# Designs tried in a protein design chat: VH-VL binders against Large ribosomal subunit protein uL6 (rpl6). Part 8

Target 1, 180 residues: Large ribosomal subunit protein uL6 (rpl6), of Picrophilus torridus (q6l1b1)
Amino acid sequence: MIKWTEQAEIKLPDDVQATMENNELKIKGKLGEASRIFRDNYVKAYIEGSSVKIATSKNNKYTKGIVGTWYSETKLLIEGVTKGFEYHMKIDFTHFPMRVSVRGDKLIVENFLGEKSPRSAKIVDGCKVSVKGDRITINGIDKRKIGETAANIERATYIRHFDARVFQDGIFLLKGEVNE
Key: E = the ipSAE of ESMFold2; O = the ipSAE of OpenDDE; V2 = 0.75 times the mean of E and O plus 0.25 times the DockQ between their complexes.

## First folded at step 1 (VH-VL)

Design rB1 (framework fv_refanezumab)
Fold by ESMFold2-Fast, scan of step 1:
Structure rB1 (fold): chain C 180 residues (1-180), chain A 121 residues (1-121), chain B 112 residues (1-112)
Amino acid sequence: as target 1 above (180 residues)
Amino acid sequence: QVQLVQSGSELKKPGASVKVSCKASGYTFTDYAMNWVRQAPGQGLEWMGWINTYTGNPTYADDFTGRFVFSLDTSVSTAYLQISSLKAEDTAVYYCAREYGSDTLYEFDYWGQGTLVTVSS
Amino acid sequence: DIVMTQSPDSLAVSLGERATINCKSSQSVLYSSDNKNYLAWYQQKPGQPPKLLIYWASTRESGVPDRFSGSGSGTDFTLTISSLQAEDVAVYYCQQYYDFPTFGQGTKLEIK
């Protein structure tokens, strides 16, 4: 018989609900719902009472690493649905003023280095992107999706085949901050 | 009753490929990881790696990256070991082994009977 | 990789006498968080797959006769057969599972 040993417990705040189905942990709070898939042969996550628990059928370096990862991910899901996350990016240009706007699920960059063709970046579902002056703000409840959106935006303004000492135009992540 | 039944012996030429099967019965296949262990003629045991039967993700020991591939068919409770570009040094008995249900990893409580792979010209 | 070294390579013991097999690891296999030694012993008879005898250095697997015992901690381990029986003729392997598993070279046990 497989024996499971509890390794970690995350107590849910009073205003947060969690469900587990098909190895997907869904956390719901005042700002919305976010989820993660937790699958492994030796580690399982489950809900018991008002807590998310993580248990192992093996006790070693491998399973402790996974327990730590799932513990951290669960805490980020709770933080996201109660407090939310906010990333800030800066628009930098030297000679050609670039125009940045949001159109549906894309951020559009026009006049990048004087290019005639606009560049675009996918805004991941669940993220809200706002542009004001030289600043871009990405808000959401899922930190991974915000990070992915920021990476998409940076990638869209990546300069190839140029000496970076001459041109440093682009859109760059300043810092991730948590705002309510 | 837990059983792991492997495919029959293979005789191959250098450069050929071989695929060894290990069919599990008597337990829920996805509850335990499957490991592969090699034993060259007259030599000791050498762990090759494991495959997570729930996710399908393989992990290989350093000496068994590249030419060796672990895979599964969970619908028939079977694990596979494929070796490509066979070399004479691959001549060995290959075992599948189930992870023990104790509070640890890499203990092997049930083993297949072994599959002899002979590589010669 | 953790290197496992057994001694002796071969051993001949009379029926009813004690057999002792040693195993050394190149680094400690004692995990400080749970205070367990990640060491197992296997028995392999000719033409058969290995059979698990002992895990956690000293815990006997179900169905394994009481004459088999494991001892040791850290880097030095011993498998003891207190009173050798005819069916105990086999090659014995130690294995660490503190990291990716590695086996000793094996000890061949035969009757004098």
Scores: ipSAE 0.005, ipTM 0.496, lowest interface PAE 11.2, mean pLDDT 85

Design rB2 (from rB1 with heavy chain E99D Y100F S102Y D103E T104W L105S Y106D E107A; framework fv_refanezumab; at its last look DockQ between E and O 0.30; V2 from the best seeds 0.00; counts 0 for: pae E 11.2 > 2)
Fold by ESMFold2-Fast, scan of step 1:
Structure rB2 (fold): chain C 180 residues (1-180), chain A 121 residues (1-121), chain B 112 residues (1-112)
Amino acid sequence: as target 1 above (180 residues)
Amino acid sequence: QVQLVQSGSELKKPGASVKVSCKASGYTFTDYAMNWVRQAPGQGLEWMGWINTYTGNPTYADDFTGRFVFSLDTSVSTAYLQISSLKAEDTAVYYCARDFGYEWSDAFDYWGQGTLVTVSS
Amino acid sequence: DIVMTQSPDSLAVSLGERATINCKSSQSVLYSSDNKNYLAWYQQKPGQPPKLLIYWASTRESGVPDRFSGSGSGTDFTLTISSLQAEDVAVYYCQQYYDFPTFGQGTKLEIK
């Protein structure tokens, strides 16, 4: 029988509940529930007392990386369900006024570089997107989903031409990450 | 008890493909990773990578990406190594080996008997 | 990658005499948290797969004769055969498992 050795411990806040079932860690707090699949042959995550623990049965570069990733992801899940995340993006245009709106599960960009056909970006489930002037705010409890939504929005205004350097039009992530 | 039994030797032409099998018995197949180790004639041992037997996800050493594919058939407790576009320098004995599996050990406690793959024109 | 270097490449020892094989790692394979050296030794006879002899630098695998012993720590390791027997003629490999596994180039042990 293989032997497991504890590598990391993340203590849960009093107002946070965690469950680990079928390789899925679910974290529930005041803002909702978020989860991650933690599956590996040599690394396991489990609940013991008021903590999430990560253990290994094999020590190498691969398992060390996984422990770090799962540790980081667990802390982000806890932060997400207690404070939430808020990403800010800037609408920037030089020649053609870009019109940005939210319709259902999509962000719609009209008049990008004067294009007649609108562009769209999928808003990942669990994210709330708001447009205020030249700013877009993405709120949610799952940092991966917020990041995916931001990437979708950036790609909707991606310029693939040789002259991309000449045009700075687009929707870009701002430096500010706000925990609300 | 624990045994790893590999498929027989192969003689192939350059450009052909080969698929080597490694059948495990005597333990729970999905509890231990399977590793592949190569030994060219008269040379030392070279670790190629491993496959997670529970998830089926492979990890390759840098020299063994592209033409080399690790796979599984869990229903028959068998691991496979496939080499495509064979080259003369692929001539070697290929071993499957189980992780020792104790206290973080990547030492290999059980080995297959080896499969000689010869690539010649 | 951690590079493992063995010395000598070849060693001839008379029956009943002591054989010593050395292994050096390019980085320490001592893990400070558990104070263990992630180092193994294998014996390979012609036409056979390698056989695990020693793990954790000095722990003998079950079924391995007492004449085999491992020693060393950090970057310098030694495999010792206290009284060479005819059946010990083989190539010996050290292997680290502190990171992704790498083997030494091997030491061929012959009878003088």
Scores: ipSAE 0.006, ipTM 0.512, lowest interface PAE 11.7, mean pLDDT 86
Fold by ESMFold2, look of step 2:
Structure rB2 (fold): chain C 180 residues (1-180), chain A 121 residues (1-121), chain B 112 residues (1-112)
Amino acid sequence: as target 1 above (180 residues)
Amino acid sequence: QVQLVQSGSELKKPGASVKVSCKASGYTFTDYAMNWVRQAPGQGLEWMGWINTYTGNPTYADDFTGRFVFSLDTSVSTAYLQISSLKAEDTAVYYCARDFGYEWSDAFDYWGQGTLVTVSS
Amino acid sequence: DIVMTQSPDSLAVSLGERATINCKSSQSVLYSSDNKNYLAWYQQKPGQPPKLLIYWASTRESGVPDRFSGSGSGTDFTLTISSLQAEDVAVYYCQQYYDFPTFGQGTKLEIK
């Protein structure tokens, strides 16, 4: 009836362990543990020997896309728990020096455009944020979470002005991640 | 041997709800997604979406994201289409169709007989 | 969504003559990795569900007479009935399955 055909294989490095339960792939390495749920009618992921394998029961654009996504996500899980991820952001202002600090699970921005009320951004659990001069560094093992934290920080200084060309202050993600 | 048998015709008033069933036999139900297709009287075929029969997760076409709910009961190999807040424009024959998920073909090779839902005052 | 457009909406053809039905997709349904056109044709007789005739644009389903043929590639497809029989009176639909499926509006085939 149904035929599962292997489409991709990701060999596990010696320094990681992988488990699969209820369609959830968990990868553990020296920096911690990360996971992703891989669920579909026509695509499955499983552990065989020292590899994560991805197979399909249907050959079309939909399943090909899912295979590619799951392949890259598995490689990112492995990279995250072995090497980690790091994002850099820049604090830009012209006339009102921003003071940026971390308080609990939030990044606080004071004096944005001279405002008396501080702005804040949620730091997603599992992310470590540090502020040095005009730079913010976000570290973590889960690329999704550090991306979400960066987006929260950018959003916290979003300007709603009729003439945004005059007010260009904010906190912005620097292109090109730097791995540790 | 593959068969899809749907529930009988329904006559409903505007604002009511209807639940159409599609019972599968002759194959492993959870190996294939189930699709729903609408055909208004004298009109063409309109794909409504599909449901993942392993997880129960539905996918709806854009025009069917509101009042239409796909569900299933795997213990009796049955898929369901529920339509809430029925409107006159919902009058149609509703088909279930099996998605052939092998490398060979993705066309709909087995169809239910159709269920006529009529919505009138 | 990939929009499927059939032409004509209806046609009348004499018994034994050739009928042609066109189907155009808003984007290519040819998948380069397997070189297949993800296109099917269905026949629907009154009071019946659709019946699969052709898949992969040109492959005839089992039990379908060889007077039915499919052709075309990419965005332009044709269903041909080489010698019309009385039993071929139906509405014909094309359908792509390159992505989430969509149907053409249908072509009603009648005998002159």
Scores: ipSAE 0.006, ipTM 0.516, lowest interface PAE 11.2, mean pLDDT 85
Fold by OpenDDE, look of step 2:
Structure rB2 (fold): chain C 180 residues (1-180), chain A 121 residues (1-121), chain B 112 residues (1-112)
Amino acid sequence: as target 1 above (180 residues)
Amino acid sequence: QVQLVQSGSELKKPGASVKVSCKASGYTFTDYAMNWVRQAPGQGLEWMGWINTYTGNPTYADDFTGRFVFSLDTSVSTAYLQISSLKAEDTAVYYCARDFGYEWSDAFDYWGQGTLVTVSS
Amino acid sequence: DIVMTQSPDSLAVSLGERATINCKSSQSVLYSSDNKNYLAWYQQKPGQPPKLLIYWASTRESGVPDRFSGSGSGTDFTLTISSLQAEDVAVYYCQQYYDFPTFGQGTKLEIK
């Protein structure tokens, strides 16, 4: 019989509901629902009362790492559904003014370095992107999805064949913050 | 009954790649991690790492990073060890071994018969 | 990494006599929370994979003869064969799994 030992506990706020189905932790709050798959041979997450608990059947560097990761991710899920996240990006260009706009689930970048073909970045589901002046904001309740969206935008405006010291054009992440 | 059956002996040249298989039977494959152990001729046992058969995540010992890759095909209950850019010093018998998996144990209760990999010019 | 050191490297014992193999860990493999020693012993005969003999330092694996026993705690462990049989000729390894697994260098046991 496998012996499971509790390693961590995350107390849920009163206005947050948690469910575990098929090794997927779902957290519901006032802003929506976010989830993460927590599955492992030696680590499990489960709900007991008003807490998410993490237990292990092994005691090694691997399981300790996983526990820490799941603990942090659970906290982020809770924070996301209760407060939300907002990332800020900046549009920078020198000689060729970029035109940045949101079209459906994509951020479109026109006239990047004078290119005739527009560049595009995928906006991950659950993220809301807005463009105002030289600023882009990404809002959502899932920090990973927001981060992925930001990364997509940065990659879309990456300069491959030019010296980055000379050409500073692009869209860059400035900061990420939790909404109040 | 629990059995781990490995692929046959391999003779390779330096710089080549080899892929050793370990087919498990007699138990639920995804319930136990699979370990890989190397034994050079006339030498002792070296733990190479393990693969989480539930998640597919591999963990490598410090001396076995880079050229060594653990993988799975859960549909056939098989674990794989791939070694790339083979060197003469890679000549050894490679074992798969099941993790006991109970009560924080990392003892290996069942072993494959071993696969000899010979690297020679 | 925890270093496992066995002694002796080789041992010759007469049939029917007691064989003793020692294993020392560079740090304790006793876990305070469950009070268990994360230590195993393996037997490997020529041309065969290792066979688990003892785990948790002193628990005998199923099918292992009673003449095999493990003892010790913390950093010092011993495998004992109370009455050596001909089929016991093999290389024996200790292994810690308190951290990522490491093996001793092995002890070759022969008949005197």
Scores: ipSAE 0.133, ipTM 0.690, lowest interface PAE 3.1, mean pLDDT 92
ESMFold2 (binder alone), look of step 2: mean pLDDT 93; pTM 0.945

Design rB3 (framework fv_refanezumab)
Fold by ESMFold2-Fast, scan of step 1:
Formats: structure tokens, C-alpha cells, sequence
Structure rB3 (fold): chain C 180 residues (1-180), chain A 122 residues (1-122), chain B 112 residues (1-112)
């Protein structure tokens, strides 16, 4: 028998449902469903009543860190399915005006640094991207997927270090996350 | 024909300074970044940093801040590496190397200077 | 920084035989947006500067014999010399240019 000690509790809002299967926490709310895999040898997450609980079988700096991470991730899943997340990015160019558009599941960047070949960034499933003027907005319920989409867009316009001081062109995250 | 021609070998005492030159020809100097790479005796290659030939702005790797200065004279298509307060550990062959821009998105060293041996001994 | 590790440190291969040199990066050098591996290979003979052989992991530089080929993606790369010639005796370096440039420690190739 393994001895488990409860370390954290996250109470679910009235209109949010949670399920735990195969170490995957699934949270369902008004805006949709999002999930995270919580797997560790000494830390477990489980559902009891109207709460998500996190317990440990070993008490050390490692397990304390994992508890904190899973606690934060669970709260972000709840926030995402109830309020959603909105990231803002800015289109900047110095010498070469670039054109940014959305085509299917990709953001397309044309004329980046005068390049003939367009660059593209994968829009992660579950994210909606819109472009208006010099602003890009990414909406979704899963903060990780929004972050991944923003990173994909930044990478599509990444300028190697030795050109950064001359060419400040790129698409950059502005304020991080803005809740709608 | 693209060429990078460096200045001759230098023998210096600890505490002295040295200035190595790298003269480019056969291409438009300001369209390509110039990098510096060090190779200590019997050792591998170590990237030191680069200088933007259009703006003159240098960027240094973390281990090469302070005593190392990259500069240019665009009128003669020449890049310079200056090392101050020389130490025995600075003994090495110093290479300049051009970075080719693949539509500004990529870089690798397509042309190298012949190298300049700097020996620091007391 | 990205650490580049080559294997073996040295190898001896008979004339006409295949030589294989491996290079591993501590993180992926594949840029997802352009689907290119930011990886180059250089040849350095004693007393000479390095010479570019391969860039974008598999593109052969102009003037480099076709017996030289590069392969791999992400974190694991290989330089292959299909039929070793006497002039191929040298130290070979891999180099990433996904971030600030870093080189492998080098592989010394000798004739058996």
C-alpha cells in the first residue's frame, strides 16, 4: 500500500465538469473541452466530489514543484473553458513591408525581408487567428495551444541574431494573454 | 572571385594589444556579415561573434566580451579584430568568415580567410 | 547554447571504402516554418582554413565531389564519404546555425 498525502485542492465552478481517465484530466465548460496529462511516479491528480485534488507519496522539492505545476495547469484549464484566452501579436517591419494572412490552418507571411518564398506558421487545432492591420489576435480555450501557435508565428519571422539590430522585422507577442 | 585575405602572424607579449585585418574582394562587402572564429593550437573551432557590414554593429559571443572589438572600414572592404590586454590563452589562429544570406533566413560560412596566428608569450 | 557532439573522435578507413561521421545536437535544428535543418559540415586540412562541404544538412556546396553527402534531420546528422580518396584525410566539423553558431569537437579521418 502506497501512502498518499493530499497537497492541493482546486474547486470546480458549478458549470464545469472534470473527468480523469488514463492520467488525463479533461475539463469541460461552456466554451468547450480541454485536457492535460498528469502522470508522475510520486504525484497523482484525481477527482473527489466537486474538486480536483493533487496528492503525493513522497515529500521533496521535486514533488512540491510538480504539485505547483499541476495546480496552475488545472486552474488554466478551468479559466480556458469558462472565459477563454486571447493573445495579441504585432506585425513589425522596417525596410520590407510584409503581408500577413490566414489560409486554412496556416498563417502566411509574404514579402518577409523581401523574400520571394512565403513563410508559414501552423495554427494549432482549437485556435482561431485573425489579422487586422498590424495586429494579430489568437483566440482559444487551451492556453498551451495558443502559446504554441504564437511561438509558431514568431518562428516564421525569426531573424537570426546577427541581423536583429538592422532588421527588426517580425511578429511579436505583445501583452501575452488577454481574457475576453 | 571571392577572397578574404588576412594580415600576417603576430608575436606579442602579455598585456599588449593586436589588431588583425580581413580584406574582402570579389563581392559587395556590405551585403554579407563577417564572422570571427578562433582555433587554439590542437583544438576545434570556436565562434567569437560577427559584425554587420552594413551598419557596423558588432555582436559578441559571451566568452568574447570586453577585450575583443570588431570594427570595419567599408571604404576598403576590410574587417578588423582587436584584442586588448593579451593573455597566453589568446594564442590561436583567428579566422574571418563570410556568412551568406539565403534570402536573409539562413547562414553558414561559405568563404574563410587563410587565418592569422597570434602568439602570446613572455 | 546548442551543444554539438560528434562521433567518433577519430576513424581510419581504407581507400575506396565508405566513411561515416555522426553529429548530434542538444536540441532540434529543424526550423518548422521552412522545414530546413540549419546544419553544415566542414573539412579542415592541416595548416588550412575550414572548407564548407554541406549546408542545410544535405545540400552539397559547389565544387564539392559527389562522394560527399549529408543526411539526417532534427538532432541526428551524418556525413558520408562513399569512396574514400587520399585527399579526404582531414578533420571534419559539423556546425549548427539555428541559433548562435556552435561547432562539434571534430572527427579526425585517416587512411587505414
Amino acid sequence: as target 1 above (180 residues)
Amino acid sequence: QVQLVQSGSELKKPGASVKVSCKASGYTFTDYAMNWVRQAPGQGLEWMGWINTYTGNPTYADDFTGRFVFSLDTSVSTAYLQISSLKAEDTAVYYCARVEYDLFSGSYFDYWGQGTLVTVSS
Amino acid sequence: DIVMTQSPDSLAVSLGERATINCKSSQSVLYSSDNKNYLAWYQQKPGQPPKLLIYWASTRESGVPDRFSGSGSGTDFTLTISSLQAEDVAVYYCQQYYDFPTFGQGTKLEIK
Scores: ipSAE 0.000, ipTM 0.437, lowest interface PAE 20.7, mean pLDDT 83

Design rB4 (framework fv_refanezumab)
Fold by ESMFold2-Fast, scan of step 1:
Structure rB4 (fold): chain C 180 residues (1-180), chain A 122 residues (1-122), chain B 112 residues (1-112)
Amino acid sequence: as target 1 above (180 residues)
Amino acid sequence: QVQLVQSGSELKKPGASVKVSCKASGYTFTDYAMNWVRQAPGQGLEWMGWINTYTGNPTYADDFTGRFVFSLDTSVSTAYLQISSLKAEDTAVYYCARDTPEYWGSDYFDYWGQGTLVTVSS
Amino acid sequence: DIVMTQSPDSLAVSLGERATINCKSSQSVLYSSDNKNYLAWYQQKPGQPPKLLIYWASTRESGVPDRFSGSGSGTDFTLTISSLQAEDVAVYYCQQYYDFPTFGQGTKLEIK
């Protein structure tokens, strides 16, 4: 094949295993298994020896962008299954103390802006959410799922019927950290 | 609407040089590689090589190293084939041909230029 | 280099009859990773550039008449024209793209 060109190589740590089936890259490490679907017309990911390789059949701005994305996603999968990720969120209120708790696969927010009906946010499978004081911690091995959970929580406290200059109540993302 | 339009026929003496152009239209020039194919009078097709239109990097078949140079002008969507130190055996029709947009890096050609006849004689 | 050999070098077929052109590769052009045959067929009429007819050994290019079909796998391939028409007078080339592209020597198709 004349135009099949290797663009990137990610070496797997000794304690990490990778499999590629049906365009899905699965990475398994000490903390668990995480996966990503890598489908494209001109870009492929495959396993060769102890490495994940990304190759292109055509070179243009589009395929270069995809190579970069898959390279970064693969590295994040490896980091996730070996060290894990931790996101932090802060609970902020002005006049009505909101009550935040975890119930099953949902984070429940009560008394948001004095509202009688509780608000809820779905906790994506594979994420562990903990509430302590004014802080919410989200732990997991899949950075996308943690990000989705954080977005769900932040969205549950969006202020829609008030001027944002007057009310800043909500639950907001502070930062993400890598942990073992 | 995809078209590859090549420059006109050339009559040259041995030792001269020639530069054949291939102007692309109807698609994004840099999304597809451009190939060059030679056909000597009464003979079959010979793949000469290709040029990556995004990077500008050429690849030549073994028989077409040295005197043959592939180049581009992306601002006008044009590929060029230059042949230096022309010999009688370079007499042929030269075609540009567009590579296909296939996932597995296939090199079959969906669109061809009309061909440029280069005649080398004394 | 993969060498492509066509047979016959030329053939004459009556209008409405079946024409069969064979192509052999010096090594397999079947890629195990995608299970595809990296083989194309072209038609070249006098004074014209080649026109793509078939790719992946058996997939017909858009706009190509149903009477053209490709078959085969690995090293042995066939182009079939089921009912020859006057406009089909041409030289036909097979081409592999498993490695650097190489063409067969061509088969000249004429009417009896």
Scores: ipSAE 0.000, ipTM 0.458, lowest interface PAE 15.5, mean pLDDT 84

Design rB5 (framework fv_refanezumab)
Fold by ESMFold2-Fast, scan of step 1:
Structure rB5 (fold): chain C 180 residues (1-180), chain A 123 residues (1-123), chain B 112 residues (1-112)
Amino acid sequence: as target 1 above (180 residues)
Amino acid sequence: QVQLVQSGSELKKPGASVKVSCKASGYTFTDYAMNWVRQAPGQGLEWMGWINTYTGNPTYADDFTGRFVFSLDTSVSTAYLQISSLKAEDTAVYYCARGDYSEFLTGYYFDYWGQGTLVTVSS
Amino acid sequence: DIVMTQSPDSLAVSLGERATINCKSSQSVLYSSDNKNYLAWYQQKPGQPPKLLIYWASTRESGVPDRFSGSGSGTDFTLTISSLQAEDVAVYYCQQYYDFPTFGQGTKLEIK
């Protein structure tokens, strides 16, 4: 008796391995291993042959959304472990030259708007951040973690109490939705 | 209100093909499965299979593999049943029916039905 | 597949009297995890599509008169019409949806 109806299939490249246990999909490739928790009452993901399959026990707008999300996330996990992701950020200042450096698991910003106390941004585990001139590059295999790191960096240079038309100092995401 | 409106009756020669349509209105087309049920003249109901309206994936009962094809045009909320190489035994009323899911997606009960399309195959 | 067998094949009942139609499945359609019977009943009048009457063995579909009731569990099910009306003349079908759907052969209900 077939209990679940297959809704999507993602074929794994020959050099990629997948495992599914405890509602966690783990994808392993040449660049490393990345995972996502796929937990839902009416949607399940499983491994069959060389494919990741997504099945539902109900067909409605809710499960349609979950299937689409898990399909996209699985594709991104595969892309991450085979090609990796690279985000680019730009250092902008108008009045005070800021100094940006990486120290351990933090990006440190000194002299932001002439402030004496440095600002810092947490670099999420699994991300490598490098600073070269006015550019910051974030590399990793997990797109979600790279996005979180970029958001942390942008937030660290947020200007709340100044007129934004006058002060454009900050660190901002460039072209970096993802690399191709 | 929910409605399923099917195409008109067809008279075909053996070996011909026929395509029956079922246009849905009054609900979100992709939220429910579309099922096909056949009824030969004076006989009972026979489930043919279903099509997942979100994915487009059809599932056929064992007796309805090969010559029968379920398809969709989501842009106009319409499901189609195509029968190729028609035989006299295909003479029947064909119904589309909206499926509400069972816990397993292995079966359905049918809350709304089309009016039926009579397909007659004769020489 | 699950085979559905109805009895009788036909019956005649006087107006206002009780009509009883039986349905038997070749295996249980009761799912132990949710304690539901995956069984439905339909009414079909000449020249019309079937109309859903009952689902989950005993739940009456919206708009269906309360004289219609379903009962039973596992493999043995009954559709009851407590007081037959003229408009109830039809063929009645049971259907399981525990596995891929299968219908009973139908029971023709006529007025005496």
Scores: ipSAE 0.000, ipTM 0.446, lowest interface PAE 20.1, mean pLDDT 83

Design rB6 (framework fv_refanezumab)
Fold by ESMFold2-Fast, scan of step 1:
Structure rB6 (fold): chain C 180 residues (1-180), chain A 124 residues (1-124), chain B 112 residues (1-112)
Amino acid sequence: as target 1 above (180 residues)
Amino acid sequence: QVQLVQSGSELKKPGASVKVSCKASGYTFTDYAMNWVRQAPGQGLEWMGWINTYTGNPTYADDFTGRFVFSLDTSVSTAYLQISSLKAEDTAVYYCARESLDYYGSETYWFDPWGQGTLVTVSS
Amino acid sequence: DIVMTQSPDSLAVSLGERATINCKSSQSVLYSSDNKNYLAWYQQKPGQPPKLLIYWASTRESGVPDRFSGSGSGTDFTLTISSLQAEDVAVYYCQQYYDFPTFGQGTKLEIK
């Protein structure tokens, strides 16, 4: 009954498998499996042959935006399961040497601005966080989860605006990269 | 070929200092942390600490603070361990060891490769 | 701060027989976020540096014979040599890298 017009096609690499079930696209490759929920009234994603295809039942600004988003997200899923992602963060302290360590699913920050109580940041499932000197590396196959982990870490060392004029301590994102 | 080559054996008097070198080749020196591991004669392996080759920041295990200094010369891909005020109990083989990169792109704390070791003997 | 304890301290095994070495950690080295055990095994022969055998508790390093295998999870780990060869005589060490690295005390493997 509904007429769907193909708007985009993403060809899968030979070593990548995709499944579409209950509006969830799962992409499986060398490094693991990652997924996204692609649910909309006028846009659908489906697998045909060796490709992920995106189709619309209406062609307007709204559906074009969604097609672009799902296209980009699908490419990121493929990139994540084949190459992975790596984010780099830097530990900066000027007055009190902060101690940063990973314990279970949390990054622990001790001695931040001399505070007696440690601060913590949730490491999102699927992310590997490594601390080496003043550099923090976040690795994973899901770019959204890495971004969320980086945001959690940055928030853990947030300084109130009036304090920032005196203290520049914190943990800050240096760059987001695809791990080769 | 990825390898670590250390300086030769040293015989020192108590109170002297020693500087052990570890020259890396076959990879980008600053991509991997360098660890130091000590092994006293007939004993097991004891981790001393590590140095971030990207930043130069050293971290020491609790038993290795004060007299022990880790440093780098990135221009020649070399890591150094300096021990001051040598004691007889410092007699050991000192190894440098690289942290391996996971082929999945994650950095980890297992060690490969290892240097051949440098025997430091402290005797009067 | 994680203490690694191996057992036995030494063992003698006949050529062609199975050798098993155990390693226990004072706390779990299984990381919930990536579901990996931060545990490695090394082989050390007299006068030589340690040689990596196994990482991630069960992943065999390239070039290591398939008679070597690692197993276990959390706090209890085992290194198995399915059929002992003469060149396998060595001291074996487990190492955790979940926190600051620590090694077991070593297990000396000899021919019976």
Scores: ipSAE 0.000, ipTM 0.437, lowest interface PAE 21.8, mean pLDDT 84

